# VHH binders against q9y6x5, part 110

Target 1, 379 residues: q9y6x5
Amino acid sequence: LPPKLLLVSFDGFRADYLKNYEFPHLQNFIKEGVLVEHVKNVFITKTFPNHYSIVTGLYEESHGIVANSMYDAVTKKHFSDSNDKDPFWWNEAVPIWVTNQLQENRSSAAAMWPGTDVPIHDTISSYFMNYNSSVSFEERLNNITMWLNNSNPPVTFATLYWEEPDASGHKYGPEDKENMSRVLKKIDDLIGDLVQRLKMLGLWENLNVIITSDHGMTQCSQDRLINLDSCIDHSYYTLIDLSPVAAILPKINRTEVYNKLKNCSPHMNVYLKEDIPNRFYYQHNDRIQPIILVADEGWTIVLNESSQKLGDHGYDNSLPSMHPFLAAHGPAFHKGYKHSTINIVDIYPMMCHILGLKPHPNNGTFGHTKCLLVDQWCI

## First folded at step 3 (VHH)

Design t4 (framework vhh_8dlx_2)
Fold by ESMFold2-Fast, scan of step 3:
Structure t4 (fold): chain B 379 residues (1-379), chain A 121 residues (1-121)
Amino acid sequence: as target 1 above (379 residues)
Amino acid sequence: EVQLVESGGGVVQPGRSLRLSCAASGFTFSSYGMHWVRQAPGKGLEWIGNINHGGSTFYNPSLKSLVTISRDDSTNTLYLQMNSLRAEDTAIYYCARHWDSEYKTIYMDVWGKGTLVTVSS
């Protein structure tokens, strides 16, 4: 029987939540599986970029999803963060569900993972749900488990995406212990429901399950605002993305725009595209704008207004607050093993190994995840 | 104070058209994306569509052929044009200011009080 893998994402699940709140169901999952305490995500630490990096093993400059809002300088297209069904945006990489469907006689299933409702290289997930935030976790789980048990050719790779705790992290901020405790308890209950459903259906013992996230969350404040309108007039540029990484497309000379921005705030770094730090791997793509602004952790870039954000992400990927975790259980994984850190791009070659797929060239290092796997030698 | 006020609702016969307006005040309207959302009696919120600060529009695929969203930044006004109205379009219609978007998830921070549209004969 071919190996099977279910990849689950809880959006915005900061790694440090595991130490500050109780997760009885997740803790039971980890006890009989593996835990990676921190996953170093890609820059920028946003939802679309990191979800696509998980399933391609590529940095954003290579896979082309460089932000949640983006502009392509060559084609003059603007990316819709509310309607991302244009394959153009996703075609610079081959996600794992496409590879899974094209190698041997296998199917993929998806409950709302970014990109799965789009035909990428003329291939769409065999089973999928069009994105709709109003669809319950229960309905997503029902579809995924039905497809895992009742498909020919068999579903060997399945994905499930959930919007929390990201939505509540933005609304309340991660330091709101009362509200975050309630939200995180609900997520832990959903993890309990997931495990119980898989056990009830006879899937649990033979299914590999990965629970992870795309990024963390940091506390923001009305006292930590950068007013971009105080730096530069709107007539000098087109704003492609705002906060905490602003993407600036100059309407006048680039150097003039840069000079107006470079000394405006001590809590913001201003980069010409060619000067973006190499460690970000955020430079070599036409969708990266001529000037980017990177706010310091917890600072929000605004346009002459107060921000409603009490929590945010998108900041420097070296920040622990931006890191998610990874937990996994199943026949491919050791039991009771704890690992400190991996890169988010390392998840892809590990998943390819579990599924017996040949990975496309990628930025991940298989050696970083070897110790999680029972069929690998780890010294 | 930041405020959104919807207008143009009322009773309309099936098959007719209706245009709703949303008047914005207290913020730089031209810098924000705006959304239209509706709630039918006894149902949850249904996203209709949005228009970004650059004028690009994005619609719920189920409603795309029936609605048009537009904006007038000189008057700080958002519009929803609805055509071929059906009884199932009976709902309270809200305009909302775009706050953030994380994988098509709509985070809206400022909402109007809503305007009721009743489609009946």
Scores: ipSAE 0.080, ipTM 0.504, lowest interface PAE 5.7, mean pLDDT 90

Design t5 (framework vhh_7zox_3)
Fold by ESMFold2-Fast, scan of step 3:
Structure t5 (fold): chain B 379 residues (1-379), chain A 121 residues (1-121)
Amino acid sequence: as target 1 above (379 residues)
Amino acid sequence: DVQLVESGGGLVQPGGSLRLSCVASGFTFSSYGMGWVRQAPGKGLEWVSDINHGGSTGYADSVKGRFAISRDNAKNTLYLQMNRLKPEDTAVYYCARHWDSGYKTIYMDVAGQGTQVTVSS
């Protein structure tokens, strides 16, 4: 039977949580599998962009999901988490579930991974759940395991998305030891439930499982606000995205808007699109606005008001606070192997290799992940 | 300070209609995503609908085709038009301001006191 892979994401799981909190179930998973301590995500370090980079192996400028809120000046379309089902936004790349279904007439299954409820290149995940935050982890897991065992053509690629610890990270901030300890303990228990369910169904020993995340979280404060209204009047621009990366569409000359913004705060970098640092790989796409504002870590851009968020992400992808981890277990992976760092775009070609799929052109480097795999001559 | 005030709830028969309103103050309403969540007796919070700053809308499958969310930025007001109401729609409905930071998870920065909707024959 072809190899099978389950890709699990816990949104906003900052890599150093593993060092600061106890995860008995996750540590048992890692003991007989592999751990990558830091995954360097793509810029902007936001949910939609990074989830799509994981499954396409592409930088945001290449796959087209460049933020959680986007505007296309040519078509006048807006993208948001409340309006994400237009294939127009997703069609600049081919995600792995589409490739999986087309190359060997295999099936894919999805419990709420971003994009899996959208027909991309006229192909939707064979089995999927429409996004609904009220649906429990248990129900998502029940559907995924049912589809893994009861599908023809066989489900060979499955995804499972969970909103925590991101929601709690925003509400409490990552430095709230008491509340973060409680939520991370619950996540560890869900990992225990996942492993137990797979064992009871006879899936555990023959299924490749990856547990990862899209980004980390940093502490915010009422003492670290940038008031955009003190910089520029609303009549000069349309705001496409606000914080911590503001996307500015000028209503007047771009240079005039830039001049009003460029020296407004010492805790914000202002870039004309062509001046965005090359290391971000965030320039070559029409959905990237003419002016981008990038707040320093822990600073929040606001519109003449306070902010109640105590944690946020979206910041510079070189910041360790923005990095998730990756853990994996299964027949494709070594046992007890620890690796320091990979790029988030490297996950896609590794997954293609495990599934025997020919990857679409991508920004990942297979060599970065080969040491995790038993069929490679890295050790 | 930021404030959200809901109104328009009440008792209605199955098949009836209600229009909920939420008046916002203390922030630049037009620049934020807004939504409606509900809590039925003995159950957790359920996302109902949202609308981003650009006017793009989303709906839970349970209400799609029956409910319509809209906003009036000049009046700082969010609306939920509820049609063909069912007993299962009985809940306290909350207006919420949220951050654009996660996948369809409403990180409620501010939520109002709610407005009770009861659908009974």
Scores: ipSAE 0.084, ipTM 0.534, lowest interface PAE 5.8, mean pLDDT 90

Design t6 (framework vhh_7uia_1)
Fold by ESMFold2-Fast, scan of step 3:
Structure t6 (fold): chain B 379 residues (1-379), chain A 121 residues (1-121)
Amino acid sequence: as target 1 above (379 residues)
Amino acid sequence: QLQLVETGGGLVKPGGSLRLSCVVSGFTFSDYYMAWVRQAPGKELEWVSSISSSGSTIYYEDSVKGRFTISTDNAKNTLYLQMSSLKPEDTAVYYCAKLSRGYEYGTFDYWGQGTQVTVSS
């Protein structure tokens, strides 16, 4: 019987929510498993880039999903949440479900993880759901567990994605204790439902389960806006992505655009592509635009308008507010072990090890996660 | 082609009630989250409420909880906002909006033209 792994993402689950709110179901999961308190995600700290980094082990510059909105100057193609189905955008890397299907006689299953409803290198997840935000957590869970039990070749890798607490984090902001308490309690109940379903189906003791997220959330305010229109006229550039990391494609000389932007706000750093800090690993891809603007934590870049968001993400990946956590349970994992920090790119080689897959070259370091695993020595 | 038409606004006294309707055409209503957003004169846009097309997931802004009820009629492609115990602070133009498919929050693909709600003596 090959090892099985279920990878679950609750979008926008900030690591310190675990310390400020009660999670009885998640706490029971952790008690008999492992907890990584902080996962250092990749820059930019956005949904599509970080979900793809989890399943490829690559920095955004290497896997090609460099933002939630992208432009490729060579092909003139545009990527967005409304236009994410073109395989072109996803083909710069090989996600784990593709590797899983191409090695041995194995199947993958997916409930709405970003990219799983797209054929990547002519390979789509064996079982998948087309993305539809109105589909309940229960329906996603029912499909995943059905496929885990009733598939040939066997499903050995499965993914499950849920939009909360990201949507509520944006709407209310992470400092709204009353509203966030309600939302996070609901998520904890969903974790309880997940565990109970796996136990009832006889999957719990032999299935490895990872619960993680792509990023955190920070408080925004109408008092912390950067009006890009006060810096530069729209006729000088094309805006590819706006906030909190703006991607600028100049229509005139790049140096002239840079000079108009570089001192416009004390709450925004302006980089020519070549000057983007090396620590971001966000430079070596044609989809990264010639000028990038990076807002300070909690600041929103706008175009002479207000912002509806009371919380946001996308900021510097060194910020603890941008970090998610990772919890895991199953035969591959120690029981009751806590680890401080791993990099989000480390999850991929760890998952490949658990599944017995040969990883594609990646930016993760297996040594960073070996202390979580029962078959590894950790000092 | 795509159109959202809000109706039901008007002048009402404090403590009164109004029912707003938004008729949607040009897309499959059941595939999207729908929202009510309002803007008072000289103020920023404020989220009021949102609902999944199935009706199973509903959110309300704190100031309207217990006073407003959002609902849908998928057969009629119509979104409703039942407003009760109206206050002068509820005076605004109310917009119906279709949200993007859902990975990214706060993005609206289409907005309606709005309907004016005025709460005064």
Scores: ipSAE 0.140, ipTM 0.504, lowest interface PAE 3.0, mean pLDDT 89
Fold by OpenDDE, second read of step 4:
Structure t6 (fold): chain B 379 residues (1-379), chain A 121 residues (1-121)
Amino acid sequence: as target 1 above (379 residues)
Amino acid sequence: QLQLVETGGGLVKPGGSLRLSCVVSGFTFSDYYMAWVRQAPGKELEWVSSISSSGSTIYYEDSVKGRFTISTDNAKNTLYLQMSSLKPEDTAVYYCAKLSRGYEYGTFDYWGQGTQVTVSS
């Protein structure tokens, strides 16, 4: 039987939640599989970019999804959460479900993973759900498991996406122990449901399952705001993306805009595109705007209006608060093994290996995940 | 093009009622979360209420709970805010906002022009 892999994402699941809260179902999952305690994600630490990095193995500058909101100055096109269906934005890379589906006697399935409801390189997942936040986890799970079990050609790669605990993290802040405990309990129960469903269908022993996330969450406060209106007039620029990494498109001379912003706040770094730190791998793409603003951890960039968010993400990807985790179970993985850290782009070559796919050129390092796999040497 | 148009604002006495409407065009209501936000003079923008596309998830800020009711008519692509027991503190410009699809909580793609609500004796 061809290897099968289910990739599950719980949006905004910060790595240290595992240390600070109880997860009986997830801990059982980990006990019978592997855990990577920290996954260093890509800059910026946002949902669309990081989810696409997971399935392409590429930095954002390479796969072209550089933010949740983008603007292309040549075509005048916009990308946003509500406007993400144009293949123009996705075609700078080939996600793993496309690679998988182009193989003989294989198909892919998806439940609301970013980009899966878009034809990329003229290929769309054989089975997919249009994104709808109102659809329950149960319905998503039922569809995914049905496709994994009954499809022809067989579904060998599937994705499952869920919006929590990100939404709640934004609402309550990650430091709200009472509310986050409730939210994370629910997440653990969903993991329990997932495992139970797989066992019920006889998929548990033969299906490889990865449970991961795209980013963490940082505590924000009304006392930590950076108001751009105090530094520059609205008429001088267009805001393509706001916080915590603002993308600035100048309407006047770039230098003038830069000079107005460079000293706006001691808690914000201002970069010309060419001066963006190399470690971010966030420079070599036309979709990155001429100026970016990067707020310090826990600071929020605002205009003349305040945000209701008590938590946010998108900050420097070296910050532990931005890091998710990765857990996995299945015939490809060891049992009871814990690993300290990997890069999020390392997941792609690992998944390709598990599925027997030739990976496209990517930024991941297969060697970083060898210790997780039963068929590899752990040196 | 997407457009949100608020109506129903006005002057009302304390204890009175108003019903705000937001007619949307250029997108389908059933696919998105919608919200009412308000800004009082000299105050920050305040998230008043929101409703999911299915109507199953509703949010009210504490100050309006029990007094305000958010609802939608998908057939008319219209968002409503029924306001009762209005207080002077409710005086603000009320905006209709379209929330993102759900990948990023608390972000809004489009705003209306707003409608003025004034509660005064």
Scores: ipSAE 0.016, ipTM 0.372, lowest interface PAE 7.4, mean pLDDT 92

Design t7 (framework vhh_7uia_1)
Fold by ESMFold2-Fast, scan of step 3:
Structure t7 (fold): chain B 379 residues (1-379), chain A 121 residues (1-121)
Amino acid sequence: as target 1 above (379 residues)
Amino acid sequence: QLQLVETGGGLVKPGGSLRLSCVVSGFTFSDYYMAWVRQAPGKELEWVSSISSSGSTIYYEDSVKGRFTISTDNAKNTLYLQMSSLKPEDTAVYYCAKLSRGWDYGTFDYWGQGTQVTVSS
């Protein structure tokens, strides 16, 4: 039978949470598997961009999901992250479920992972749920396990996405020990439920399971606001995205807009598109606007208003607060192995290897993850 | 599922008036700023106006100040744009947009095909 893989994401699970809170179920999972302590994600450190990077192995400029809100200057299209099922936005890359279905006569299953309810290169996940944040973890888990056990051709790749701890991280901030402790304990209980369900259904021994996340979370404050209205009048530009990375489409000369912004705040960097740092790999795409503003960690860009958000992400991907972790268990993985850091784009070629798929060209390096795998030598 | 549905566009003579409506479902106004964004033929997207969930904070693009009025009816979950003294330069497709202030702060979500406003003889 072909190897099977379940990829699970808990949105906004900052790596440092593992050191500051107890996770008995996750620790039992790791004890007989592997842990990567930090995953260096892609810029910008937002949900849709990083989830698509996990399943394509590409930087955002290459896969085309460059933000949660986008405008394409060439086609004049705009992107709504909740409703937009236009394949145009997703067609700049081939996600692993498409590769899985096209290279092998195998099925894929998906519970809410971004992009899985969209036909990409005329291929949609064999089994999927239309995105709806109101659907419980239990219902998502029930569907995924049913499809893993009752499919022809067999489901060999499955994804499961959950919105916490991101939603609570935004609401309370990561420094709220009382509320975050409650939320993270609930997450650990869900991991326990996942493992027990897989054992009960006879899936556990032969299934590879990866638990990861797209980004971390940092503490924000009403004392750390950048009022964009104090820099420039609304009549000079159209705002495509605001915080912590603002995407600016000038209505007047680009240089004039840049000059009004460039020295406005010591807590943000202002870049013309061609001057965006090469290390971000965030330049070569029509959906990246002519001017971007990048706020310093914990600073929020606002339009002459207060922010209710006590936690946020989207910041520089070199910041440890923006990094998630990766834990994995299954026949492909060593037992009791800890690794320090990988890049989020490295997950895709590793998953292709586990599934026996030929990866599409990507920005990941298989060598970075080979120490996690039983069939590889890591020297 | 969240949904924004724009209506009220049409053909009008210069100096005329139109009222655009955007019916919102699947989310609450209290979590979001609402905005009107337009795109003229062959031009880039232009932000027109935005309003806070309370209605107390309102912004206008300079070319529409004094001519357009943005408002909300929270009981009907509806955003309005009252347009007066319309000019040929106002010809565009008008989109209702949600600016996330809650969990995904600073993101504009545009929905539907918009509503076409044509100011011409």
Scores: ipSAE 0.000, ipTM 0.336, lowest interface PAE 11.9, mean pLDDT 87

Design t8 (framework vhh_7uia_1)
Fold by ESMFold2-Fast, scan of step 3:
Formats: structure tokens, C-alpha cells, sequence
Structure t8 (fold): chain B 379 residues (1-379), chain A 121 residues (1-121)
């Protein structure tokens, strides 16, 4: 009787890949469902921050996962490991799986979505897999579908995370059409496998499925490097995060460090924390460092060395290259509807509505997603 | 200046063993994910193994699981790859690499000059 939702993320799936490559399985999914062509993510446009924004509906300064590498100045703790399971980092927000488990007699299941292997507010996903990159998509899908069919209390919210096309986007760059075509075809085949598995198990007709991503990808080059070592000596600061958003913790007075950095490159903006643009919603958290460097699109910040990255993300969230898409299918969604743009924080209140959950206070606007839903009035 | 220097490669017969070393200078390597990646003649770069800054998280490519062991000596700023039961398919230039953290472990932002491993009779 309760509604069910499976949330799937393909990391680094840039929205315009849908226009430049063929996705027969994804197009069949969309034909009987909905497509949001662009999702405007949160700044910084990185994996951990945006995955947590999807499931909390909050900007990074509010949910506390402000980067993939962090330092908390109040507690003197470092977050530098993908398997850091200290609840401290995650406890500034309540993700949807926690709300799902606490509001009614319901279970959650997770195949490696960031944060799902951590007890958050003393609540861990009812079923979960510890993060391990070596586990195949097929094994993750097998566990999720087993839990959706064989749980008591019933699993009503499930998540599935996959590392591609992000890893290949970094390795080849998004402009390598030959290699990206091969990678994206494999992902489309995995979507076909997902749909077929759900149909074979009798889950397809009654399950809401969202396929989305956390960010896009832009082309980098050895001709577009910013050498931080030419700007400032290492004795002046501690580096918390490097590229394309560098997080600088001064070892001397902040003004002296700022003055050494402010005119170093025309392809990098240097901000004192209080001067970070309001539109980023990236200021009001102790984990945001006193000085932030933001590289221009396609520029890489380095320490007197070459970069091996041909693609990257983390850049300004107004850039279309940083935007993912959202596709969805199921009893909650219209069939054959296309929508232009939503904010990534809007996904959370939409998912709460589908599941019948009361959302925690969030930065999303339910009105932005109502036209996707069959039970909502839409002009 | 950041520098990665790989050593320990050579010619070995099938079933043999080698230990690769990567000496790191210019950064505290306990602050980064470190990896071994390889490139066979005429093929693309292949990730082999990675280890987290804390040493608590280790990953292996499926074809090397049980045969290769990645480890670090933080006091010496050195990354190791112990290779056993070597196969002709393991013939490649092996690179030490500095990685993105966590979920980006499949990409790297810097590598060294490499060391050649050749497995043949």
C-alpha cells in the first residue's frame, strides 16, 4: 500500500550528453515518463555536496558537506577519506532515508549512495552496502531489488549509485566523442538492464524510479593550468582542497595570504569568505575556509606540476556544462512530459510528496516540480 | 615541487614476483589517495590499485586481486606495490599517481615518469 521510490544516480552525467548521443533504453524510459532537461545543482559542483543536497533539499552551507575534502575549524577535524564514517560530518541535516524510517513503519535500502553507510542522527539505512568501487552495477541492483521485494517493514525508499560516466569524463574529457560514446552506450545498456530486472520481478508497474546525476563535466587542458606555487609559498597556508575550488587555511594573517593570491591569475577569482557571492549559498558554515579560490571553467589549479585530468567539475553552478538531468517513471509521474529546468534542491520535497513524508525545512520549492506529478494541478 | 619517482621494475618470468616503490616528495602523501596505474603497449591507461590517506581503504582491479598488495610507509613517504604470480598480461609501464578523494578514485591529477615491468620467458 505505501508508495515506493528508487532513486538512481549516474555520477557526472552532463545534461547535454542526451542531445549529442543516442540512448535507446533511456529514451524508452522517458517516452512513458518525464524528463527534466537541466537540473541546476549547488555550488560547489562536486559529488559529495550534490548527492547530499539531492536527499536533504539543502544548500551545502546548510547541510555541512561543503566539499569532497573538508576541515572544520571549530572542532579541528579533517574529512579526507571516502569511507570517513564519523557522523559529525553528516549530522547538520536529515536525509530522506532517515525521515522515511522515522515517520512511519518503513524501511530504506541503499547501494552506495554517499552517506547511507553512516548513522545520521542515530539512524542508518535499514539495508545498505559499504562503499566499494569494485562491486558491479549488477550486484548493486540485485541487492536493491531483493530488499524491495523481501523486507518487513517494507522498503519504500531505495537508492543506487554508479561511478560512471564521471570516472571516464575525467580520464578522456567530454569532448572525446569516440571514448565518451562507448562509455555512454554502456550506461544506456545498464539502464536497459535496470528496467528489465524490475519488470521480471513484478516491481515495474508500482515503483517510482528517478534517474538523475549530481553534476556535469567540462573539458580541461594542459594549456589551462594555474600554478598556485607561483603565487604563494606553502609555508603561508594549509591546503584543504585544491581544484577547481581551492580551500585555503592561512598559517599567518589572512590579509597577507589574500594579498599574495588576489592578482596571481586572470583565470581565478579569489574570495575572502565574507565576499563569496551570495548566489552560491556558500558562506555560512565553519567548514568553508577563510579564503576560497574559484577557477574559471576548464582551468585547473595545480602545485607546480601537470594535471592528468582531461575533464573536471566543481565550477560555477550557473554553467550549463555543470548541469545534470532528471528522468522519472512510475505511478506518480506523467507520461511523455518534458520540463526545462529545476533546482537540484527541489528533488527532496518532490520525493517527500511521492512517499507521503513531511519534509524537514529545506531550500527546495515544491511548485517547481508539481507539473511532473499526476496528483498535482498543472496549467 | 611535487615529484613521484617509481622504481623496482624489470624483466621477470611468468609466475615471478616484483616489488615496485614510489618515493613521494613535495607533499605529505598521507593527505591524499595514492594509486598504481599501468599502461600496456598499444593500450589505454588502466587503474590497478588505490589506498586512502589513512590506509584504511584499499581497492584493487579484479584481475590483480589476490596477486598484488598495495601498501604505504608514511614515515618514508613511500608507496609500494608487491606483485606476485605475474602473468604476460601484466607487462606494462607502471605509474604512481595522486588521486582525487573517494568517489573520484578512478581519476588522477598527477603521475610520475613510470617504471617498466616485462613478463616474458
Amino acid sequence: as target 1 above (379 residues)
Amino acid sequence: QLQLVETGGGLVKPGGSLRLSCVVSGFTFSDYYMAWVRQAPGKELEWVSSISSSGSTIYYEDSVKGRFTISTDNAKNTLYLQMSSLKPEDTAVYYCAKLYRGYDYGTFDYWGQGTQVTVSS
Scores: ipSAE 0.016, ipTM 0.307, lowest interface PAE 6.1, mean pLDDT 88

Design t9 (framework vhh_7uia_1)
Fold by ESMFold2-Fast, scan of step 3:
Structure t9 (fold): chain B 379 residues (1-379), chain A 121 residues (1-121)
Amino acid sequence: as target 1 above (379 residues)
Amino acid sequence: QLQLVETGGGLVKPGGSLRLSCVVSGFTFSDYYMAWVRQAPGKELEWVSSISSSGSTIYYEDSVKGRFTISTDNAKNTLYLQMSSLKPEDTAVYYCAKLSRGYDWGTFDYWGQGTQVTVSS
């Protein structure tokens, strides 16, 4: 029987939450599995870019999903929301579900992971749910487990996405202990439901399960706003993305726009595209705009308007507040092993190994995840 | 320029009605979810209602269900909130907000300046 893997994402699950709140169900999962305490995500630390990096093993400049809002200067196309189903945006990489379906003629299943409702290189996930935030975690789980148990060819790779704790992190901010405690308790209960469902259906002992996230969350404030209209008149540029990383397309000379922006606020860095720090791996793609503004942690860029986000992400990927964790359980994984850190791009080659797939060229390093796996030497 | 401008707030007696309007510019209105959120002095931000770009998916907070009606006029790039049977607890600054459709449901990309609604005798 081929190996099976379920990849679960709880959007915006900051690694430090594990130290500040109780997770009895997640701790039971980890006790018989593995924990990576910090996952260093890719820049920018946003939902679409990092979800696509998990399943491709590529930096954003390489897979082409460089932001949640994008503009391509060559084709004049705009990517303005998460329901953009134009394959153009997704075709610069091959996600693992496509590779899974094309190698060994296996099936894939998806409950709302970003990109799974889009045909990529003429291949769409064998079973999928169109994105709809109103669909409960239970309904997503019911569909995934049905497809894992009753499919031909067999479903060997399945994904499940959940919007929390990201939505509440934005609404309340990560420092609101009362509201975040309530939200995180509900997520732990959903993890308990997941494990119980898999046990009841006879899947638990033979299924590899990864629970991870795309990014963390940091506290924002109305006292930490950067008003871009105070820096430059909007007639000089087109705004492609705003906060905390602003993507600026100049309507006049690039140097003139840069000079108007470069000393406007002590709480943001202004980069010409070629001056973006190499450590970000955020430079070599036509969808990255000529000028990028990067706000300091907890600062919000606005256009003479309010932002009521009390939490946000997208900031520098070196910040621990931007880091998620990874927990895993199943026949491929050690029991009771704790690892300090991996890169988010390392998840893809590890998953390919577990599934017996040949990975496409990627930016991950398989050696970084060897200590998690029972069939590998980590010394 | 991206702008959200709310109008229609004011002082009203309990049981009265108000119509809030939000004029949006600088983006394609029909491509985004729009929301009304409110904040009373010294209280947490409260989600009031949201509407999909097609107008087919509408959400209301339980305390306003049956009293408030959210609607859009795509030709005018305007979001409305018709408020009826107003109560003192509805007193708040009301904000118009743009949401990305999809994965960031319940988070705000852009906010307006707000309009004050006061319900008192």
Scores: ipSAE 0.016, ipTM 0.324, lowest interface PAE 6.4, mean pLDDT 88

